# Ledger of designs, part 7: VHH binders against IgGFc-binding protein (FCGBP)

Target 1, 184 residues: IgGFc-binding protein (FCGBP), of Homo sapiens (Human) (q9y6r7r2070to2253)
Amino acid sequence: AECQAWGDPHYVTLDGHRFNFQGTCEYLLSAPCHGPPLGAENFTVTVANEHRGSQAVSYTRSVTLQIYNHSLTLSARWPRKLQVDGVFVTLPFQLDSLLHAHLSGADVVVTTTSGLSLAFDGDSFVRLRVPAAYAGSLCGLCGNYNQDPADDLKAVGGKPAGWQVGGAQGCGECVSKPCPSPCT
Below, E stands for the ipSAE of ESMFold2; O stands for the ipSAE of OpenDDE; V2 stands for 0.75 times the mean of E and O plus 0.25 times the DockQ between their complexes.

## First folded at step 1 (VHH)

Design w07 (framework vhh_7w1s_2)
Fold by ESMFold2-Fast, scan of step 1:
Structure w07 (fold): chain B 184 residues (1-184), chain A 117 residues (1-117)
Amino acid sequence: as target 1 above (184 residues)
Amino acid sequence: QLQLVESGGGLVQAGGSMRLSCAASGFTFSYGMGWHRQAPGKQRELVAKIWSGGTAYDDSVKGRFTISRDNTKNTVYLQMNSLKVEDTAVYYCAAGLTYRSFPYDYWGQGTQVTVSS
């Protein structure tokens, strides 16, 4: 199954639920809530959003995949490039036969040998594919992957902002300058 | 839900040593971990952090404090040597999901460290 975030941004969960959310902070996109299913890798995907001119809508600034004790970041600030643990790498990239990253048109695509895949076009379109083994075990904006779209945001009371991570420091207004004490 | 539990605080004489431990339970998705502290009337400040890229320390503790992590136990430690009265504070363990927003995603309740002259 596939979860998408695109534009200003529109979300489609792994169960096919559609919603819009204009948060400017960093949010959990997907991760196993209580550890991964037996035989599946553990991972965390987060998205960071920002304003681009208009204060009425937000856009994807970056998406980060944390897997195999490494952090892989894709950003609108460096299209068609990949950072691994904060350092730019040459594409195509391979991590110990477990994970491959390559360019596909405008997209940087990261794929694990077990079938987990993350793509970002460097502008606004994020695509996450998650193997069926994770069904029912996930949390985040992409939903719980239990084949029922009506309960995808239930864990946070139906409020996408409940998946915020990184506190106020991750919010758009705090990224380029210190915030007043609420951001501390 | 990720929970962080600190231990190892207490009273110590100036010039002494103390080791703090922070055990994480719940989820196994913390990227980086760190220690912050807050003295009375001051804002919470970073002491030390550890992530896959290495470690970083506040200038006031460089050479005296060492942060380490046991990934198997999902536990982070802060070894504090040559303690000063100015190190007196509540020490908080923190865990982050991303290197940009580390360490602000999850916080422990804090453990008091009091250094007497």
Scores: ipSAE 0.000, ipTM 0.144, lowest interface PAE 14.8, mean pLDDT 72

Design w08 (framework vhh_7w1s_2)
Fold by ESMFold2-Fast, scan of step 1:
Structure w08 (fold): chain B 184 residues (1-184), chain A 119 residues (1-119)
Amino acid sequence: as target 1 above (184 residues)
Amino acid sequence: QLQLVESGGGLVQAGGSMRLSCAASGFTFSYAMGWHRQAPGKQRELVAKIYSGETAYDDSVKGRFTISRDNTKNTVYLQMNSLKVEDTAVYYCATWDYEGSLYEDFDYWGQGTQVTVSS
């Protein structure tokens, strides 16, 4: 299934639910709530948003994938570049043949051998593709992947702000905010 | 790395329907996909495209063709209804980078699948 965040930003969850959210902190985009299914990799994808010019809308500042004990960050500040554990790497990039990252036009595309994919255009468009093996196991703004779009935000009372997992520049109040059960 | 494979072409009578499929494999994940066609003696033309859920169609197929994407299978479909003899062509699926959404310049192409509409 595919989750999208684009523009100012608009979201489409893994179950096809559409919503808009103008938060400027760091948010959980997707991660297994109670650990991954048997045989599947554990991962966490977070997105950090910011204001650009207008205070009425937010934009994607960066997206981070944590997998295989590594942190991979894509940032609007450095389009077409990838940081692995805080260090810029040369694209195309391979991590132990488990993860591949390469350029596709404006996008940096990260894929794993299990079928997880993350793409970011360095400006506003994030795409996360999650294998069917994760169905029903996920939490975050991308929803729980259980084929009921109405359920996607219920674990936090139906509010996107409930998936805040940290503070970014301009989000002093958001730092170290935990998400409610079951996102741990 | 990216390979696009079309399927679903063949012979169909005028007024009939046909669905083409395009399966993408490899490491390139594109947010923009399109269907092109080329009839004998004519230039290749873009007939339908999909980008981030938005769709666009050439006037010659608007209302008859529908493009859709299956995110779980990394597959794009072209549903063709009310087919005309003039729709006879080799149909190609293609994907493009970010700027292709503005200029419709496609970077990666499939091998094509023949669609023949008989009277």
Scores: ipSAE 0.000, ipTM 0.079, lowest interface PAE 20.3, mean pLDDT 69

## First folded at step 2 (VHH; framework vhh_enristomig)

Design n02a (from n02 with D31Y; at its last look DockQ between E and O 0.01; V2 from the best seeds 0.00; counts 0 for: pae O 13.8 > 2, placed apart)
Fold by OpenDDE, look of step 2:
Structure n02a (fold): chain B 184 residues (1-184), chain A 117 residues (1-117)
Amino acid sequence: as target 1 above (184 residues)
Amino acid sequence: EVQLLESGGGEVQPGGSLRLSCAASGFTFDYYAISWYRQAPGKQREWVSTISSGGDTNYAESVKGRFTISRDNAKNTLYLQMSSLRAEDTAVYYCARDFYEGSYDYWGQGTLVTVKP
């Protein structure tokens, strides 16, 4: 299944639930809630959002995949580039036999041998493909992957901001009125 | 290590049939789309057919109605059934793994198909 985020920003969960969310912090996009299923790799994908040109909307600034004890970061601040553990690497990039990263058009695509794939166009479009093995075991903005789109945000009471995992000081705060959600 | 190994190539007369296989290893086969490409002598490599992880198929116009792509996930094997073969089908045929929606990252070494009287 595939989860998508694009624009200012629109989300489509792994189960096909669509919602908009204008948070400006760092949020969990997807991860096993209570450890990975047997035989599956543990992973964490987070997104960091920011305002662009208006306080009314946000965009994905960066996306980070944590897997195999490494951190892979893609960012709109450095399109078509990849940082591994904070260091820029040459593309295509290979991490042993476990994953590789390539350029595909505007996208940097990171793919594991197990079928996990993360793509970012260097602007705002994030795509996360997750193997079926993770069905029913995931948390984050991409939902729980249980084939029921109605409960994808249930774990956070229907409020995507509940998936905040970090962010710069003052993130999520309203700078200019009117305040977009989740600004108060 | 990701590996793709083509087999089944050979010489065949025009109008004949041939079945290619691509044995895959080193990755979760059923999570990926897999494609066939071919490269004729002196020509660029061209797309032939793709089968998605879910079994959806697509074909180049030049092979529609003659070629059939299929997969056996239990055997980690991709197939290409070729029929009504033509001289212009002569090429080295490669299988490739689709790492993300139409992009390919791993290729086999190819198997030669020669169509001649």
Scores: ipSAE 0.000, ipTM 0.214, lowest interface PAE 13.8, mean pLDDT 90
Fold by ESMFold2, look of step 2:
Structure n02a (fold): chain B 184 residues (1-184), chain A 117 residues (1-117)
Amino acid sequence: as target 1 above (184 residues)
Amino acid sequence: EVQLLESGGGEVQPGGSLRLSCAASGFTFDYYAISWYRQAPGKQREWVSTISSGGDTNYAESVKGRFTISRDNAKNTLYLQMSSLRAEDTAVYYCARDFYEGSYDYWGQGTLVTVKP
């Protein structure tokens, strides 16, 4: 299934739920809430959003995948580039047999052995594909992956801001405690 | 390549009306908020109005109630209906998709609106 964030921003979850959310902090896009299913790799995907002139809307500035004890970041501040653990790498990039990153048109695409795929167009369009093995185990803006769009924001009372995990000035502590574990 | 082209500017008497247009190309217009800005002679460029991709509108306090922003996604066109124009509204008006502070990367060329004294 594929979760998307695009534009100012629009979201579609892994379950097909559509919503708009103009927060300007860091948010959990997707992670296993109570650990990954047996045999699946743990991961965390977060987004950092920003205003881009108008204060009326926001856009995805960057997306970070944490997997295999590494941090991979794609950003509108440096299109068509990838940072691994805070350091720019040459594309195409290979991390052992675990993941591969390459350019595809405007996108930087990260694919993992576990079947995750993350793409960012260097502007505002994030795509996260998650294998069916994670169904029912996920939380974040991308929903819980249970084929029911109606409950994807229920863990945060229908308020996407409940997935806040950090951010710059004006983004204090997580809006829920403990962060990023609102699935309790 | 992102391109924005403003039109519809001109001279108008105080209290008059004008309708500005902005033709957009080089991006998927439906995905983005689009804004109007203006710059009077000798002044910094200031925000006027924004319309989100979903049609939600926001206005600077100085133009609220007098200006109406709209969009036609089928024509990739942004509009600004200006009414009750005042001398203070004299400026070059720009449309912008989004921009980084201090950048002109996604600005149009501008259209001049002059409100006669």
Scores: ipSAE 0.019, ipTM 0.470, lowest interface PAE 7.6, mean pLDDT 81
ESMFold2 (binder alone), look of step 2: mean pLDDT 83; pTM 0.828

Design n02b (from n02 with D30S D31R; at its last look DockQ between E and O 0.01; V2 from the best seeds 0.00; counts 0 for: pae O 12.7 > 2, placed apart)
Fold by ESMFold2, look of step 2:
Structure n02b (fold): chain B 184 residues (1-184), chain A 117 residues (1-117)
Amino acid sequence: as target 1 above (184 residues)
Amino acid sequence: EVQLLESGGGEVQPGGSLRLSCAASGFTFSRYAISWYRQAPGKQREWVSTISSGGDTNYAESVKGRFTISRDNAKNTLYLQMSSLRAEDTAVYYCARDFYEGSYDYWGQGTLVTVKP
């Protein structure tokens, strides 16, 4: 199944639930929160979001996959590039037989041996494909992967901000109050 | 390349109405929030309204209840319906795609709205 964050941002979970969320912190996109299924690799995918002009919306600035004791980061600050453990690498990139990363048009695509695939277009469009073996074991903005879109945010009481895992001071959502103009 | 073209400005009496349009090209319009800004003579540019890619709207307090932002993704066009216009609404109005901090400004050329005293 495929989870998406696109535009400013709109989310589609692994179960097909659609919601909008304008937070500007770091959030858990997907992880096996109760441990991975037997024989499956553990991973964590997080996003860091930002305002870009209007304070009424946000965009995905960067996406980080943590897997195999490595961190792989894709960012709008450096489109078509990949950092592994904070260091830029040459694309195409291979980490032994564990994963491969390559360019596909504007996207940097990371694919793992387990069939996990992460793509980011260097601007705002994140796609995460997760193999069916993880069904029922996941949490985060992408939902719990149980084929029921109605419960995808239940663990955080229907509030996507409950998946915050980091971010700068004061990074919250700004939807009900006047926000500062980015033009000064 | 990204292009934004505003139109629909003009002179109007206080209490009158105007509808502004912004034609967009060179990017996937439906994926981005688009905003209206305005700049009165001698003042800094100020935010007016934003419509998200999903159609959610937000307004500056000074225009809330009087202005309506909308978009037509099939025509790549943004609109601002202005009503109950006041002298303080006189400004050049700009359509803008949200720019990346410190990198790019994607602005239209502006359209002048004049509300006569």
Scores: ipSAE 0.005, ipTM 0.358, lowest interface PAE 10.1, mean pLDDT 80
Fold by OpenDDE, look of step 2:
Structure n02b (fold): chain B 184 residues (1-184), chain A 117 residues (1-117)
Amino acid sequence: as target 1 above (184 residues)
Amino acid sequence: EVQLLESGGGEVQPGGSLRLSCAASGFTFSRYAISWYRQAPGKQREWVSTISSGGDTNYAESVKGRFTISRDNAKNTLYLQMSSLRAEDTAVYYCARDFYEGSYDYWGQGTLVTVKP
């Protein structure tokens, strides 16, 4: 299944639930809730959002995949580039036999041999594909992946801001009127 | 400041038992899932077990039936009871805080467990 985020920003969970969220902090996009399923790799994907020209909306600034004891970061601040453990690497990039990263049009695409795939266009469009093995085991903005879109945000009481995992001081705060959703 | 401090590691013979502790501070312990990880020499860090804020537990297949994760919220402490220890259980064991039971944001320094005759 695939989870998507785009624009200012719109989210489509792994189960197909659609929602908008204008947070400006760092949020969990997807990760196993209680460890990975049997035989599946553990991972964490987070997104950092920011305002672009307006307090009313936000956009994905960066997306980070933590896997295989590495941190892979894609950012709108450096389109078509990949940072691994804080260092820029040449694309295509290969991490042993486990992970491959390459350019596809505007996208940097990170794929694992296990079937996990993360793509970012360097602007606002994030795509996360996860193997079926993770069904029912995930948390984050992408939902729980249990084939029920109605409960995808249940864990945070229907408030995506509940998935905040970090952010700069003052993130999510209302600076000027009108306030975005997180401030209301 | 969030802190996690593992203890209880040591040397033990195969088939033996050991109990690890993770002392947590700087946050509301009861609100978070907490996990154990381990890293053996020359290997990647691997997930061992998680206990949710609600007390639900999950285990890696390699430790099921042998390890038991538990928590004492009153003491802000996570535990890992290990039994029937094997040589392959030798590793540095880490506790990690799960952010809202979905991600890990803080780690302890680890405690070494060595299983050898």
Scores: ipSAE 0.000, ipTM 0.226, lowest interface PAE 12.7, mean pLDDT 90
ESMFold2 (binder alone), look of step 2: mean pLDDT 83; pTM 0.832

Design n02c (from n02 with D31S F99W; at its last look DockQ between E and O 0.01; V2 from the best seeds 0.00; counts 0 for: pae O 13.7 > 2, placed apart)
Fold by OpenDDE, look of step 2:
Structure n02c (fold): chain B 184 residues (1-184), chain A 117 residues (1-117)
Amino acid sequence: as target 1 above (184 residues)
Amino acid sequence: EVQLLESGGGEVQPGGSLRLSCAASGFTFDSYAISWYRQAPGKQREWVSTISSGGDTNYAESVKGRFTISRDNAKNTLYLQMSSLRAEDTAVYYCARDWYEGSYDYWGQGTLVTVKP
């Protein structure tokens, strides 16, 4: 299944639930809730959002995949580039036999041999594909992957801001009006 | 106030055993999944094990068969029994409270485990 985020920003969960969220902090996009399923790799995907020219809306600034004890970061501040453990690497990039990263049009695409795939266009469009093995085991903005879109945000009481995992000081605060959804 | 306090860390030889504890307070302990994480020097924090409110357990592959997570709800305490310890198990070990489903909101201060001859 595939989870998507784009624009200012619109989200489509793994189960197909659609919602908008204008948070400006760092949020969990997807991860196993209580460890990965048997035989599956553990991973964490987070997104950091920011305002672009307006307090009314936010956009994905960066997306980070933590896997295999590495941190892979894609960012709108450096389109078509990949940072691994804080260091820029050349593309295509290969991490042993486990992970491959390459350019596809505007996208940097990170793919694992297990079928996990993360793509970012360097602007606002994030795509996360997860193997079926994770069904029912995930949490974050992408939902729980249990084939029920109605409960995808239930864990945070229907408030995507509940998935905040970090952010700069003052993130999420309403500085000037119009305020984003979390401030209204 | 939610508090998590790890203890039991120390120095141990390879092949040795150690038991960590995490004392929890300030919330309904038995309603939450609790996890162990660890962070080795120069490495990122990594997931070690989780026990659900119902007692279901899960482990990272690197510790499976060697570590055992458990909880005593009457004592509001989480445990990690470590056996067959290896040098690569050296890390600060943290306990963390899981939100009902899927994110961790509180962490302890950590306890250091050092595995060396």
Scores: ipSAE 0.000, ipTM 0.219, lowest interface PAE 13.7, mean pLDDT 90
Fold by ESMFold2, look of step 2:
Structure n02c (fold): chain B 184 residues (1-184), chain A 117 residues (1-117)
Amino acid sequence: as target 1 above (184 residues)
Amino acid sequence: EVQLLESGGGEVQPGGSLRLSCAASGFTFDSYAISWYRQAPGKQREWVSTISSGGDTNYAESVKGRFTISRDNAKNTLYLQMSSLRAEDTAVYYCARDWYEGSYDYWGQGTLVTVKP
C-alpha cells in the first residue's frame, strides 16, 4: 500500500483516506507505534512542514526515515540529495545489504530489503510504500493500515495535529502544544 | 515545466473593476495553493491573496472586501476579481506558486494594473 503527501498538503493514507492538513510542525507520517510485527524491522517516518510565502497553507519541507539506527533525510532545501545521519552522501547509496537510495527523475528513492520505499521529489511530494507485513500495526498521518479508511485518524480524535512529534517554537497556528502556537 | 500566465490587466479609473486571470500548466493545478502578489514601482513585492487547493481563501488586510480570489480547476485557471480600485492598487500583479527558501516556486511575467488618478 502507498501513503502520499503532496501539494498544500493533501494526504492519502495507506487505507485510502483523504484529508488536508496545514500544520507547520514536525509530524509522524508512519511508524509501528506498538512495535513492529514479529520479524519486521522497526522504522519511523516523519515530515517537517513549512509555509512558503503565504501563511494560509503549508508544504512538506523534508521527510526523514529512521531505520537500522540511521537517519535518512530528503529535503526541498537540497533537491536530489540525501543526508544520512546529517551528512550528504553520494547517490546511488548503499547501506550494507539493508537499503539503497537512488535518483529516479526528480525523486530520491530509498528502498529497503523488507520492501519499504520512500520517495521525495525535492519539492513537496512524498510517497511511502509499506509492505503488507505491517498491516494493522502502524500509526501516524498515513493511518493504521487496516483497510478501513474511516478510522485512520481515530487515534487523534480526527485531528491530524495530534501526530505532532516536534517543531520549532511557533510552528503551529492557534494550537496549544509543546510547540507554541499563537492565536489571534 | 511549470508555467503561469497572467492576463486581464489594464488602465482603470478609481472605483473601477478588473478581473485578472492566471492560466497554469505543467503541474497538477488542483493540488497546490496559488497566490497573487503585486509590486508597485520602487516598492517591495507584497502578498495579496491565496487560495488553497481546497478552495479556502485568505487576503491581505489592504484588499479584504474589495478583491476576491477564485479558481477553476477544470480550466487550470486562477482569478482575481478586483473592485473599488484605488490609486495605490497600481502595480504589476503576479500569479505565483509557493517555493522553498523565500522564493516563489514559479512566477508569471505579471500583468500591469494602472489606476489613473
Scores: ipSAE 0.000, ipTM 0.291, lowest interface PAE 11.8, mean pLDDT 80
ESMFold2 (binder alone), look of step 2: mean pLDDT 82; pTM 0.816

Design n02d (from n02 with D31S S52T S53Y E101D G102S; at its last look DockQ between E and O 0.02; V2 from the best seeds 0.00; counts 0 for: pae E 17.9 > 2, grease 24.5 > 24.2, placed apart)
Fold by OpenDDE, look of step 2:
Structure n02d (fold): chain B 184 residues (1-184), chain A 117 residues (1-117)
Amino acid sequence: as target 1 above (184 residues)
Amino acid sequence: EVQLLESGGGEVQPGGSLRLSCAASGFTFDSYAISWYRQAPGKQREWVSTITYGGDTNYAESVKGRFTISRDNAKNTLYLQMSSLRAEDTAVYYCARDFYDSSYDYWGQGTLVTVKP
């Protein structure tokens, strides 16, 4: 299944639930909730969002994949580039036999041998493909992957902001009043 | 420096209750999800519960209805209220900061909970 985020931003979960979310902090996109299923790799994907020209909307600034004890970061601030553990690497990039990263048009695509795939166009479009083995075991903005789109945000009470895992000081605040949701 | 310090562990009889605390420092507590984990002797560390920055909670099936996670942002403290304790709840309990976000998990030293007659 595939999860998508694009624009200002729109989300489509792994189960096909659609929602909009204008948070400006760092959020969990997808990860096993209670550890990976037997035989599956652990991973986390987070997104950092930011305002672009307006307090009313946000965009994905960066997306980070944590896997195999490495951190892979893609960012709109450096399109078509990849940082591994905070250092820029040459593309195509190979991490042993487990992970490959390459350019495909505007996208940097990171693919594991297990079938996990992350793509970012360097602007706002994120695609996360997750193997079926993770069905029912995931958390984050991409939902729980249990084939029921109605409960994808249930774990956070229907509020995507509940998936905040970090962010810069004041990331949830508005610079000017009145504040649009989810500003406080 | 990020620090987490668990407390409140001890011995308790089956069916009893216990409340754990996790004191956090070195980061903006109210901006992060915080979780409880536990590790029983000879077993792998397992997830127990998480509370998001917004206060939403999630629980492992094994503890649902018995454990309650909460936080006091003013005190930078995470809590785990345990009730109807069972022998299988015996473990070292750890608090951890947003292991979804960073390449490194920040963990406390743990506090031992022993459930026995």
Scores: ipSAE 0.000, ipTM 0.212, lowest interface PAE 13.6, mean pLDDT 89
Fold by ESMFold2, look of step 2:
Structure n02d (fold): chain B 184 residues (1-184), chain A 117 residues (1-117)
Amino acid sequence: as target 1 above (184 residues)
Amino acid sequence: EVQLLESGGGEVQPGGSLRLSCAASGFTFDSYAISWYRQAPGKQREWVSTITYGGDTNYAESVKGRFTISRDNAKNTLYLQMSSLRAEDTAVYYCARDFYDSSYDYWGQGTLVTVKP
């Protein structure tokens, strides 16, 4: 299944639920809520969003995958590059038999042996593919992966901002309609 | 207990207007997307419109440009302003808390809208 965030931003969850969310903090995109299912690797994917002119919309600035005790970050601040544990690496990048990262056009694509795939185009388009082994175990903006799109925001009462995990001082959700409003 | 109470239905001529209301109680209204559905005799229930907790709206193609969904979070009330009504809009209209998940959806009893041929 694939979760996407694109544009200003539009989200589609692993279960097919569509929503828009204009927050400018750091948010959990996907992670196992209470540890991974038996035999599956633990992971955490977070996004950090930003304004880019209008204060009414935001865009994905960066996405970070934590897996195998490593942190892999893709960012609009440095397109077509990858940081691993805070340092830039040469692409293509291989971590033994665990994961591989490469360029595909504008995208940096990270794939793991277990079937996770994360891509970011260096601008605003993030895609996360998650294998079926994680079904029913996930939290975050990508939903709980239970094949039911209607409950993907239930854990946060229908408010995507409930998945905030960080962000700059004074960050917050911008208004959903085009109109200049401060977001700090 | 979650309750949704629809009102405002009635009989109207083609081209006429009605405003439906849905009074909500038993949950934090401003935390949920709320939808209107309708069911014509002998047909499946169909989605009409949704408004998110942030105020974003979406509409079925058959009602786009004629119906307007809105919410008043201070009054825990959802509205559907219907205009340019057609005979095909005749149905029982329901409000529902969650979109498309019958195990998580709470439905009202419905309000009948009849558009005379």
Scores: ipSAE 0.000, ipTM 0.111, lowest interface PAE 17.9, mean pLDDT 77
ESMFold2 (binder alone), look of step 2: mean pLDDT 80; pTM 0.807

## First folded at step 4 (VHH)

Design p02 (from n02a with S103E; framework vhh_enristomig)
Fold by ESMFold2-Fast, scan of step 4:
Structure p02 (fold): chain B 184 residues (1-184), chain A 117 residues (1-117)
Amino acid sequence: as target 1 above (184 residues)
Amino acid sequence: EVQLLESGGGEVQPGGSLRLSCAASGFTFDYYAISWYRQAPGKQREWVSTISSGGDTNYAESVKGRFTISRDNAKNTLYLQMSSLRAEDTAVYYCARDFYEGEYDYWGQGTLVTVKP
């Protein structure tokens, strides 16, 4: 299934639930809540949002995938580039045959051997594809992946801000109490 | 490829009204918040109003209650209904798809609004 975040920003969860959210902090997009399913990779995807020009709406600043003890960041300020552990790498990029990153049109696409895929167009559109093995095990803005859209934000009382995990200037303390932990 | 074309400006007396339009093309209009900015002679560009893709609106304090921003996604068009116009509203008005502060990735050629006492 695919989870999307786009524009100012709109979200479509792995179960197809649609919502809008104007947060400017760092939020958990997706991670296994209580450990990954047997045989599946552990991972965390976070999205950091910010204002652009007007303070009326937010947009994606960056999206980060933490997997295999590495941090991979895609940023709107650096379109068509990828940072691995804070260092820009040459695309296409390969990490020990575990994941591959390449350019596809406007997108930088990161794909793992397990079938997890993250794409960012360097402007606003984030796409996360998650293998069916993760069904029912996930938390975050992308929902719990249990094939029921109605409960995708239930863990945080229906409030997307409840998935705040950090953030730059102005975010400080988590909006929700307690701050979500992505289980890594 | 991205184009923003403003229209509707003109000369008006204090207390008058004007409706500005911005026709957008070359991007998925429905995905983005679109803003109105203005620049008076010898002054910095200033933000006027924003409407989100979902229709939520925000206004600069100086225009709140007098201006109304709206959008028609089927027509890829943004509007600014201006009422109770003041001399201080005299400016070139620009339609913009926001980028980072101080950097607007797309904005139009502008439309001049002159409020003549």
Scores: ipSAE 0.038, ipTM 0.467, lowest interface PAE 6.7, mean pLDDT 79

